# Designs tried in a protein design chat: VH-VL binders against Small ribosomal subunit protein uS7c (rps7). Part 9

Target 1, 178 residues: Small ribosomal subunit protein uS7c (rps7), of Euglena longa (Euglenophycean alga) (Astasia longa) (p14760)
Amino acid sequence: MSTRKLQKRKILPNDSIYNSLLVSQTINKILSKGKKNIARYIFYKSMQNIEKIKNENPLDIFKKAVDNATPSIELRTQKRKKGQISKISIKTKLERRNKIALKFIINSAKKRSEKNIIQKLQGEILDAYNNTGAAVQKKEEIEKSKSPVNNNKKFISKNKKSKNKKQKKRLKRKKNIY
Key: E = the ipSAE of ESMFold2; O = the ipSAE of OpenDDE; V2 = 0.75 times the mean of E and O plus 0.25 times the DockQ between their complexes.

## First folded at step 3 (VH-VL; framework fv_benmelstobart)

Design b12 (from b11 with heavy chain S102W; at its last look DockQ between E and O 0.02; V2 from the best seeds 0.00; counts 0 for: pae E 12.7 > 2, placed apart)
Fold by ESMFold2, look of step 3:
Structure b12 (fold): chain C 178 residues (1-178), chain A 120 residues (1-120), chain B 107 residues (1-107)
Amino acid sequence: as target 1 above (178 residues)
Amino acid sequence: QITLKESGPTLVKPTQTLTLTCTVSGFSLSSYYVHWIRQPPGKALEWLGVIYYSGSTDYNAAFMSRLTITKDNSKNQVVLTMNNMDPVDTATYYCARDYYDWSGYYFDYWGQGTLVTVSS
Amino acid sequence: DIQMTQSPSSLSASVGDRVTITCKASQDISNYVAWYQQKPGKAPKLLIYAASSLQSGVPDRFSGSGYGTDFTFTISSLQPEDIATYFCQQYDNLPYTFGQGTKLEIK
């Protein structure tokens, strides 16, 4: 008696100001459920303040801020035993990457020292837009820990096994006659 | 107004590398994603890949080994490079701007397309 | 990859007729379907997104519906300028894939 099961995904409406799903998702992450009006006020006020000081479309600023805080995830080809290859859905990976960025921005904003939540969120968005701030630093940490692509460079390896317990010290450049 | 225009060679020999340039106007490559899509004659459209704000990319796995997408924000250009062309790669090549939805991307503005013929 | 099977491949109808085109996805894609119009020698034009949302500037004789795997595109009253090929696109998972198209002609 196995019946077809359709999983309903709730369609989150675009926000009413910017007509943006990204904005709607951000508002949902700012505060717990049941406080959406407060979360909307916080986000929209932060955007208005950003517009006033940057003279740019604040949605464009926010999109760039999110992108800068989004970890880069390539399409993963997972090689299975016996040489079989499987693919991981890019849409799923992209959605997770973007949600990670929103989490970084919101959580980092909460830890800032500004007077109120609006100024904290505004500041973190502007820092992320400039490719700096705590959210971007968390993204950079993930990139370093997950990226084999940086190790795929063709470099002459300077690997010399050391039996010395003393700290390895970096030598300064000095011109030497040879 | 928002425009995208593909430019590059229209005839390529087998095994050669195709390079196409998408020149955009009316929007910023720092704020929108650009995709490459092709249409072989009489066949369905095929999505090739996307370049994001940051310059990171996603590629269709069927073409990933031959495909590179890059951009230059200051020149408003997105460049497609496809290696080892074959006559089956004959198609009209489009660049398109996305509207980002949490679920994925659909394309609100397209270039006019350029027909690339691969023939010996 | 998600296959989009579009029906019919070709269709002929009279001005004023109601026209219906369907797409079936090989797996559940929620409502992540877009519909495009492509006139000969021209770039595709977006008509419908999210299965049923009308793109700005598109006449309201165009509509869409569906959820899950079965999707429908409708022209409520066919006009002479609607001669084109119509196709669906899923944007639930990469690679994004397209239906093979429906060539619409007017009798």
Scores: ipSAE 0.006, ipTM 0.491, lowest interface PAE 12.7, mean pLDDT 78
Fold by OpenDDE, look of step 3:
Structure b12 (fold): chain C 178 residues (1-178), chain A 120 residues (1-120), chain B 107 residues (1-107)
Amino acid sequence: as target 1 above (178 residues)
Amino acid sequence: QITLKESGPTLVKPTQTLTLTCTVSGFSLSSYYVHWIRQPPGKALEWLGVIYYSGSTDYNAAFMSRLTITKDNSKNQVVLTMNNMDPVDTATYYCARDYYDWSGYYFDYWGQGTLVTVSS
Amino acid sequence: DIQMTQSPSSLSASVGDRVTITCKASQDISNYVAWYQQKPGKAPKLLIYAASSLQSGVPDRFSGSGYGTDFTFTISSLQPEDIATYFCQQYDNLPYTFGQGTKLEIK
């Protein structure tokens, strides 16, 4: 039995500039092909630009942007019997939801039309800060897709009706034998 | 071969609207940004605005109230409209292609420019 | 707006001379600088991008350096065909801005 050494989850340290775990997580999400210095540069430059534009603490702006893009629920795919796939809304931990928000912001930023990745990221953050942009729209889409909790009751009722119909058919067959 | 060519009136009266067309060849407007830049005689270059491949635009704030850039990808044309022209707007107007390398924008191809004179 | 202060405004040199033009940005713009050559009556031609990268087809006598706020454009050996006005440009932030230009003449 190979004792897979529980790889100690490396605690991600706070970033060195803002002393923020959120920033570190964001930089890691931006990270492509192991080029961490580039990811840092992209993020910090975006923040610097935001600071100049808003004349406010860019970290506060970023936090608000992330909050605005953070969905209240997560949609998970549940495999049902007979190959049916259903989406279930689950309330997950805030940390998980924040990670989803970061994903929305970063992915949306990449799809923007600004000149470079710095301006794209900057633009998306500012839009999210204003409760606009593609990241926020994605959040809203998730929240609108809330499957009514009551679908489990309808499935139970259909199965009960089917069982009752089968039982009634069995009872009718028994009555015709006498 | 990549080419850009500016066309339009070379003389505009004060308060009138300037309309210039940039016709491009050798590349698709759906894949490249196009900028408008002007240069007054004997002066420095001045960036006016950009139209992205998505159709979105950014403008120099100094001209935002007067400037509109549009495009038709199927015609390979970008159009600049500038309202309320003044003699100070006399310049050679260029359209230029943007080279986008994910890190920034610089202009790798330029039209020959068209001199627009604003005079009564 | 980011200001690009270019120096000198004009320069006269002999064939074979080393020519140096400087551009100073009003803020840190990393390496987001391009250099252009403009001959009389012609459109600007891209020579250098990313502060130090030579555009394809441009002679290697042209070079650029710098990072942050101070940038340098150099012609290692001036040729007669190099008579032109040279411009720096920043593309760090909108609006894009240019230096005032350096008119280069041959003695």
Scores: ipSAE 0.011, ipTM 0.587, lowest interface PAE 8.2, mean pLDDT 86
ESMFold2 (binder alone), look of step 3: mean pLDDT 91; pTM 0.929

Design b13 (from b11 with heavy chain S102L S103R; at its last look DockQ between E and O 0.02; V2 from the best seeds 0.00; counts 0 for: pae E 11.0 > 2, placed apart)
Fold by OpenDDE, look of step 5:
Formats: sequence, C-alpha cells, structure tokens
Structure b13 (fold): chain C 178 residues (1-178), chain A 120 residues (1-120), chain B 107 residues (1-107)
Amino acid sequence: as target 1 above (178 residues)
Amino acid sequence: QITLKESGPTLVKPTQTLTLTCTVSGFSLSSYYVHWIRQPPGKALEWLGVIYYSGSTDYNAAFMSRLTITKDNSKNQVVLTMNNMDPVDTATYYCARDYYDLRGYYFDYWGQGTLVTVSS
Amino acid sequence: DIQMTQSPSSLSASVGDRVTITCKASQDISNYVAWYQQKPGKAPKLLIYAASSLQSGVPDRFSGSGYGTDFTFTISSLQPEDIATYFCQQYDNLPYTFGQGTKLEIK
C-alpha cells in the first residue's frame, strides 16, 4: 500500500513581473509539457498587447476578465447509489472559483480562431473583460443550472476529517510496527 | 491620490435603517472591489460584505438578511444599507479598497471611518 | 467561519525592543494572512500581506512569518511611532475574519 507522502502543498510564489499570484496560476494553466518559459512568454506578450490596445494596466484588465468569468457556484458530479450521476451546485471558496474561471479563459482561448496562441489568449481576455466570449458564456451556463445549493459545507469537511483520521490511523499503525 | 470617505448619519434609532455612502477618488469602481468593515468600540474588526466589478455582492452570513451593498460607478459611490439597527450595531464603519491577488482580498486603502451610534 | 486567535491582547515594551505578536488560525489557510496597524482614531493600515510580504512604503523593521495555522508578526526594533493596535486578518475564505487585536504600548 503506497504511503502517498502528504505532498507538502507547494506554495506557488507570486509572479516576479506583476507580483501576482493570479499571474503565476495563469502561467501554470497555460503550461504545456513542462515548457514554463513558453507559457510565460505567451502570457506576458498577451498582456503587453492588451496594454497597447487599451492603454490601461493590463493586470487590471485581466483581473476584471477573470472576475467576469468567475462563477458564483461550482457544479460537482455526485454519483448516486443506482449509478445515476447528478450534478450538484456547491458554494466553493473564491480561490477555487477563480481557478475555474482561469480554466474557462484558457480553454476558450485555445478554441479561438486567431492565428497564434498569444492572439487567442489576448482575444479571450479582452472579450471576458467586456463580459463576452466563450469563457463568460460557460460561467453563465453554470449559474443557470441552479440546482438547489445544498449547503454541503458539512459533507466536504467530514470527508476531509475522515481522510485525515484514516491517515492518522495508518500513521499510528506504522509507528506501532516499528 | 487614492481616497475613500464614508458619509451618512452618525445617529440611528433602533429598528431604523442605516444608509452609508462611500465616495472614492483616485481609482475606478470598475477596477476595484470595495468592502465594508465595521469595528465596535474597543473590539475587533468585522467584515460585512463586498461589491465586485459587476455589481454582484457577497455578504457575511450574519448580516445577509439585513445588509445590501450597491454602487454607482459613474458617481464613484458605494452604498451600504443595513436594516433593523440595534444598539449592538454601534460601531465605526469603514469602506476599504481591496488588493486582489486571486486567492483573496486584503485591504490596501481605507476610509477614515464613520462612527454610527444606535440609541433610543 | 475561520477563527483567528491573536495573542497577546496587550503588550508593553521599551523603545528598541523586539516585539512579537502571534495569530493562530482555526484551519490551514496557507499564507493568506495580512497584518494591519491601527492608531487611535485612525483606520487600519496594511503592513504585511501574504503572511510575509512587506507592503510598499512600510519600514523594514516590520516583518511577518508563518504558513498553515501559525503566524507571527514582528517589530525588530520598536519605535515610539509604533504605538498602535495590531490586527491579523485571514483572506483564505469568506467571511474574512480578523484577530482580536494587540494593543501595543511603550513603556
């Protein structure tokens, strides 16, 4: 039974250029096949282009774009006993919702028709900034699917507590074997 | 220069509605979230709610039934409305600008606050 | 809600002293902690964000550390102008919550 080492949550540092965690997270979402320098280049060039186009702080524009694409709820798939898959709406942390928004923006950008990834990303960010585009549409779709917000805050905490209790019990059993 | 300024009544009777206005300068409400925070005399700070770029809001659940936050971007004003005021709601009320870094918000600029006393 | 337990509630120290304030979160909040200084009759002033990042324009005698549940705020050499109440804040999850505050006086 592989004791999955509790991977220490690697603290993602802020981006060095914008001093922003959002930027760091975005770059990581753009990241493909471990080519971090390319991901940085894509993001920074997109931001530079946006700055030129809008003559405003590109980070502010990007923040607004992310906000516009951020859903108020998260849809999670719940497996019910009879193999029925139901989607439940849960209120998640803002950080999680923002990550979802970033996913929407990046995935939507990739599907755009512009010639290169920089233009695609730029285009999607600007559309999202204007509360348009595929990323914002995805947000709206999620929000329309208002299944009753089960305040299941209690269920997520219980499962984490149960996992932690099982892990603590496993660790205690290992300590008693040596 | 970035400034926030709270304005409104400083005395409210029990059961009445409090309306405070936060007037901002030096930045656009379309580019920053604005939060309301209060502090009872000699006590800790309490977060009340936030208004986002889109005008959407989040509230502290403790106040959700009584609290409404709105804004007018063109006037650079954010308005807090709190119903059914009680003496326990006596506090200095602050509006504050957020610094957003995706994980959450901390407050880089504050108004000076306005003391609101709820008494008969 | 996430509780921030701040200690001590009050502290008296001499000019030049090292001052330490602690905040304990009721759950793991990573580094999503801010520290504020509030002088009497004034609004809070941001000093530290992301648990250890110094806000622009803040003197380097102020510092913060910690990750997870335990956080520390430090003044390396207390100055007369540092007389204030200090607060920690978590911004990991809504509602945002503050510590109870530490009133700092100079002996």
Scores: ipSAE 0.500, ipTM 0.808, lowest interface PAE 1.5, mean pLDDT 88
Fold by ESMFold2, look of step 3:
Parts: structure tokens; sequence; C-alpha cells
Structure b13 (fold): chain C 178 residues (1-178), chain A 120 residues (1-120), chain B 107 residues (1-107)
């Protein structure tokens, strides 16, 4: 009962261009149907464009963008007394930190108005690098909910209002990303 | 060649502020995180904190009220400032590099350490 | 905070002996354990990460195992240069915490 089966964790290999585990994780999250070559092209082209714009190492820009979008807390659904459902803030475990930031960046990029996913992704990365944009906004809104009782309810209401307003604008502009 | 080196005073009086500088070479502070860790004589290592690429930090809650970590990527320096030193803060202070380009992994390179004594 | 309880605190062994050191975590930390060797007056040196993975350049006589809360570090055949203090570190969550160390000596 208390014994655990032997579980061998698989190590995702670093990407071939930047030799970075973070990049490998990002590429895996861009496309879900195993179109890995297309995901690589999207990410690497975005990085090349960023390098041209900033004249800096694009991996360093991406790492800073991810840091800016990384929350220290996370909202999770919790069932309360009488079956009531609410969200509470919890401290983010280390194994989830990069995954959460990547989710914010990729999902926010997809909602942008640029003409293709490469330009959407580069734009979101550059905004996050400058500590702005929807991914960073999502991180900041979640971190405001450090008090799980009172701020949880206020944060959910505020978060819903600001998301709806922003999502309406983004949804009107986004079609045919890939 | 990857190196980290701690520098600063080795003797501090109680209530004074400690400032230590970690100078790195062989890698970029834009590519790796640097942490501060200390070891009181004869005791276990204690993690103090980290500064991320963005300039944001995480600190051990036990030291958070008196601890500041900053960096200057162009000077290859990470600076630890610790206020209100007490004799129990006597320890060897290390800076160490995070292993991967991800948060929250283990340390593959350490500085030689500097012993800071808080007395008198 | 996650406590790492290391045993034994000191150990005396002969060259060629098999040496075993354990760490127990106060909660499930999966395989997020590293093991370090520290010589007197020197910085720690990484030997094992992910509970069982050998760091590059570390001799094969060093090994590690475990998952969850119970972790083991082994030197299969003790060499004279292995005399040091050994300790574990968890990296499942902040703050990082370390075992108190095992001082290994030759008898």
Amino acid sequence: as target 1 above (178 residues)
Amino acid sequence: QITLKESGPTLVKPTQTLTLTCTVSGFSLSSYYVHWIRQPPGKALEWLGVIYYSGSTDYNAAFMSRLTITKDNSKNQVVLTMNNMDPVDTATYYCARDYYDLRGYYFDYWGQGTLVTVSS
Amino acid sequence: DIQMTQSPSSLSASVGDRVTITCKASQDISNYVAWYQQKPGKAPKLLIYAASSLQSGVPDRFSGSGYGTDFTFTISSLQPEDIATYFCQQYDNLPYTFGQGTKLEIK
C-alpha cells in the first residue's frame, strides 16, 4: 500500500540549435498533434526575427520573457463545503514554474492580431521581455491573489472582467493562425 | 573555464551590514541563475536566495527581511547584501550556478566560499 | 520547509569497502535529489542528480537510488581519495534544503 512502483522519468533532450531544455519544452507546447517540424520552424523563425529586431542573443531575450511571465503562485479549483466551487491561490511548485509561464506566453500569442503565428509569438515574447503584454498581465493578476480567502473572490471577479474585455478584442482579430 | 568567486569582508561586527560580491567567468549571467548559500561552521548548508534573468528574486523566508540580491550582467557580478548581522550568521558564504536553463534545479558549479565571522 | 534527514552522521570504513549513506525527506519529493562531496575547506562537488543520474566526470563507483522519501548513496569500492563529507539536497521546492552530512573516514 505504501510502496511505489519503480518509475523512470524520461529526460527531454535539449533542442539542437540553442542546446536548451527550455526551448525543447517550448517547441513541444506550440503544436499538439506531433507536427514537431512545424513547431520548430515557428519557434526558430520567431527567435531569428527577435535577433534582428533587438541585436541581442535571442535565447537571453526569451529566458527573460519567461522569467517575467513566471508566477510564484497559481490559482487552483477547490471544492468547498456544500459542494461550492472556488479558486484559491497556492504556492507554485518548482516543476510547474516554467510550464505555467510557457502556457501564458503561447496561449497569449495565439490570441494576438498579427498575421501569422511566427509574428504573434515574437510579439508576445518581446512584450514579455519588456515586462508587458498579456502573458505578464496574467501572471500579475494571479499574484495579486496571495490571500486565499478574501483576495481569492476579488481576484476571480477582477480577473474575469479584465480577461473578458481583452479577449473580446483579441477574438475579433484572430483567424487562421497556422 | 567556468568559475565563481566570492569577495568582501571576512570580519563584520554585530548589527553591521554584510555585502558580498560573486564574480563569474566562463558563462553569462544572462544565461544562468546564481544563488547564494551559506554553511555555518560544522552545520548543514542553508540556501539564502536566487536572482532570476528578469531581476526578480526568491529568498529563504528565514532571511527575507534582511536579505537583498542584485546583479549587473555587464560586470558579471551578483551581490548579496545582508543587514543586521549577528554572531549566529558566522558562516562560509558561497555563490553557486544553477545547472540547467530552468528554475529550481541543482548546482553544478560553486565558488570557493568566503568565511565571514561576526564578532565583537 | 522540506527536511532532509541524513544517516549516519559519521562513518569509518576501509579502502575497498562498500559504503552506504541514506537521506529521508519529510515529504514526497519524487526523484528531485542531488548528492555532493565536500572536502575540508573546499566547495561542494556535484556527484549525483535526479536521485540516480551520475554527473559527467564522476567515477562509476558512485551511485544513487530512491524515489519519494527514501534515498540511498553508495560508493561500491572505497578509494583513498573518497575521504570527505557527503550530503544530499532536495530541489522539489524552495527553500532548497540539505542533509547535515556524513563524514567519511578511513579506519
Scores: ipSAE 0.387, ipTM 0.711, lowest interface PAE 3.5, mean pLDDT 82
Fold by ESMFold2-Fast, scan of step 4:
Structure b13 (fold): chain C 178 residues (1-178), chain A 120 residues (1-120), chain B 107 residues (1-107)
Amino acid sequence: as target 1 above (178 residues)
Amino acid sequence: QITLKESGPTLVKPTQTLTLTCTVSGFSLSSYYVHWIRQPPGKALEWLGVIYYSGSTDYNAAFMSRLTITKDNSKNQVVLTMNNMDPVDTATYYCARDYYDLRGYYFDYWGQGTLVTVSS
Amino acid sequence: DIQMTQSPSSLSASVGDRVTITCKASQDISNYVAWYQQKPGKAPKLLIYAASSLQSGVPDRFSGSGYGTDFTFTISSLQPEDIATYFCQQYDNLPYTFGQGTKLEIK
């Protein structure tokens, strides 16, 4: 065994209160300057407040909020020429898009007008739960960037032509079967 | 006991709209994602789309222009609507559960499937 | 889309044999692979997830391995009830895609 193997075995555990990987990932996104206990306090206190206000399971509210803020695609920058950049639409796995939603919720919360970070996070989660607020608006901006015809991943690879060739062959076979 | 069951017409004419309902039991649609997958006779499984905890959806781009998935949590039902059916859409249609936690990207429980034949 | 290529398309083996099925992804998908068993007229049943994790209630003669692009599914000692078609699935990227299937028959 080596140190690299030990590092590779590091798995983000589920949080201790809700037993949720999503919650654990959220706490890590709140985390700044290595103060994980403060990040945990902020998150759990906001959840406790939501439970008191809504009289519902706060984890269910939070998961719906994240889902409402999750875009269907990612926009990524691609280098074309020296110093030149273009945007492409990529449909990535749900886990990656959920992390984008978490970023939207946390960053939008920080920009809110409430007096403390707990109330800011609580408010943003509740707004997103209701399909409103700045986090959901950021998701909708990404949605609007999609082509009306091609709301799918544009995969750019050195083998693009070979894939197109296979697809053309399949279309030809279908025509010939008639 | 966790169950999913597909229901709807088994015969559809070309150009008609297909509507299938998935009725779930033993879990809440407010806590789990539900996917639709189909399988043409003798062919591979084909993922159609998913409806998330929030009611948001993702669709396979190949079907997106004619496919809609909705749900009613109070009725424990997920509905798939697919427009402009063609004979090549003949398949067994399944609904399946995905876990609501970020680890649940595979289908742990499936409905029994319903064969939909598209012919005149 | 990520293509999942299974081999072989069909396989005939005797009871007690070790059976191996392979699945290749067209790009790196880490360990985001599931394996399903499908018997005639029935829905698929989840056997393996995360390339190597055994689903609860599934016999330990079933196992999986692999990372990146190359994955294998193994039945250590084939039983008569294992006659089925087996499918791999990637869940790294949308749309989720499946292999073409491997039809397993007993000699």
Scores: ipSAE 0.007, ipTM 0.506, lowest interface PAE 11.0, mean pLDDT 80
ESMFold2 (binder alone), look of step 3: mean pLDDT 91; pTM 0.920
OpenDDE, look of step 3: ipSAE 0.299; ipTM 0.751
ESMFold2, look of step 5: ipSAE 0.006; ipTM 0.501
ESMFold2 (binder alone), look of step 5: mean pLDDT 91; pTM 0.925

Design b14 (from b2 with heavy chain D98G E99R, light chain D50A N53S E55Q T56S; at its last look DockQ between E and O 0.02; V2 from the best seeds 0.00; counts 0 for: pae E 13.5 > 2, placed apart)
Fold by OpenDDE, look of step 3:
Structure b14 (fold): chain C 178 residues (1-178), chain A 122 residues (1-122), chain B 107 residues (1-107)
Amino acid sequence: as target 1 above (178 residues)
Amino acid sequence: QITLKESGPTLVKPTQTLTLTCTVSGFSLSSYYVHWIRQPPGKALEWLGVIYYSGSTDYNAAFMSRLTITKDNSKNQVVLTMNNMDPVDTATYYCARGRYDFWSGYSAFDIWGQGTLVTVSS
Amino acid sequence: DIQMTQSPSSLSASVGDRVTITCKASQDISNYVAWYQQKPGKAPKLLIYAASSLQSGVPDRFSGSGYGTDFTFTISSLQPEDIATYFCQQYDNLPYTFGQGTKLEIK
């Protein structure tokens, strides 16, 4: 019985500037190739710029942006019998949903057209703060997917298949008459 | 060992152009920013400009009209040219490596050359 | 340009003393401050970056603190080899700017 030593979940400490776990988590999401100092610089510089632009506490702005990008549900892929993949909506802990939001913000920022990553991140945070931008859009897409596929579309697809089958049968019948 | 070394004339006449070369060793210019800083005798340090790993440059506005920084990655050399030198430009000139290889160009200077004293005198 | 006002301009202290130097920025520069030691005839040496991070190989008697506009550099126990001029620098915005320096002497 291999006693898999329960890897003590390394508790991520709060960041040193804002004393925030959220900030630490964000910095870790920005982190590329192990360059933590660069990730910190990117984040804190973005925050500083936001502060200058808004003349408000940048942490509050960031929190609001994260909130706006936080989905109410998480979509999980379930493997059904016969190889069918279905997506199910589950309510996960807020912490996990916040991590998803951070992922949305960071990924969306990277796709922006601004010249450098600081400006991209700044831009995406500000858009999210205003309940706009790609991160928020992603959130909305997830939330919309919860809408029960109106069983009526199954009926329409069956009817379209039936109509197409009837039309094909009619066309075959016409070809056999000439 | 990581080193930077400034080389060039130590005496320049007024109105002439100063050309200094910074030769680097132990690291690649394609991975780091190199800055030029000067220090007049007994005075504070003054940042002149930077060349990024991409070859792009930023200059102190006070010197922008007179200052050009270029590099050759294959030779591990950064070159500073400053036109229309004046006695007020007498200073020790340093090249230094930026600590951060980030796109913003904002960094502390972790490694310095020894500096070269340039005197502008007729 | 961002101005870095350094204080004091000169300081004399005894071996073993705690030494404190301050730098005030003309605007909020977050933690984008570095501290350098410069000995006579030598290039500056980086001691502290990001306001409080110790450069590799630098003795732990050196420290920095601050965020925003007010920054402090400290030597916890002054040693004879610490005789030098110390400079603060901001790298928040271009152009980078330095403090005027603090000349440290041992009594």
Scores: ipSAE 0.005, ipTM 0.555, lowest interface PAE 11.8, mean pLDDT 85
Fold by ESMFold2, look of step 3:
Structure b14 (fold): chain C 178 residues (1-178), chain A 122 residues (1-122), chain B 107 residues (1-107)
Amino acid sequence: as target 1 above (178 residues)
Amino acid sequence: QITLKESGPTLVKPTQTLTLTCTVSGFSLSSYYVHWIRQPPGKALEWLGVIYYSGSTDYNAAFMSRLTITKDNSKNQVVLTMNNMDPVDTATYYCARGRYDFWSGYSAFDIWGQGTLVTVSS
Amino acid sequence: DIQMTQSPSSLSASVGDRVTITCKASQDISNYVAWYQQKPGKAPKLLIYAASSLQSGVPDRFSGSGYGTDFTFTISSLQPEDIATYFCQQYDNLPYTFGQGTKLEIK
């Protein structure tokens, strides 16, 4: 027997610095419950660093990064009648778009090579702002599962560019050691 | 001050192509969505389409075959092109900025241009 | 497309009266409703978003309520400057759609 009654959505208050719901969502996804002060510090420090790098409003940069990482489709686990669970391919509804992009940005940031989570998060946000990086690649991979063969060429080229950037950084460091 | 201003022709003949330019100030087109909305005289507002941060678009299906929205971030301009105009397309055309929302990502329109009346007549 | 059915289409009220306008959506749109004021020859002005949240700089005599399909807009004490057409908008799904409007006049 299915219990599919829709519940009213809970409203998350805007963050105190940028007065932004998107920022509040991001802070909530960075760390587990009970660690909000650390999550706020991580996010706000990343934004401060981004502002220094770009000399632009960092909230505007973050909003563009989120948009670039937002897919139009998703694979979604859905509980069916009689309690069965299945995955379906659905058009990403407007109400879910931000949550998916935030998941991609935060998870991709954690896998980066920078020294600490603040630098990892700022790096991923800046890459996504430039329509590159692992979060955008995850978005493109989801979208190409429903697209013509031409989208596969984008995936291959992007991975090659990322590899070359990593190699250039390592060569520069070798010159400075000696 | 945050502003949007529509500019272009006010009289267009049937079958001609309408081109309207929205010039924005006080915010970045790389950070906010801009929408086009029209209002026929004495009728409800009709949403036409949106251009996203990335330059991708969504159009109202009722107008999709005739609409193109483009932007130039360096000129702070969003351009609406609408082909094959007909007298029923007589309306005031607005560009507007949307608010970002927790659930939808697309939102109500918090800043509007002043609008431009476009009349389609022989 | 989601239809927004607004009522009444027009009304007359005296200064100081409480004014109520309703919108009904053709499907559940949770709280993704905005209310606008439009004076003749002017662009719409956002008053209420998220069904009940007051836009910055809007007087607190304006309010909104509702969830799901039924939404209400209220002016608690009508002022002379409130003469305008008022309309609702859903922003749950594309295309965004608007009510036909309620023309508010002073008796």
Scores: ipSAE 0.000, ipTM 0.493, lowest interface PAE 13.5, mean pLDDT 78
ESMFold2 (binder alone), look of step 3: mean pLDDT 91; pTM 0.936

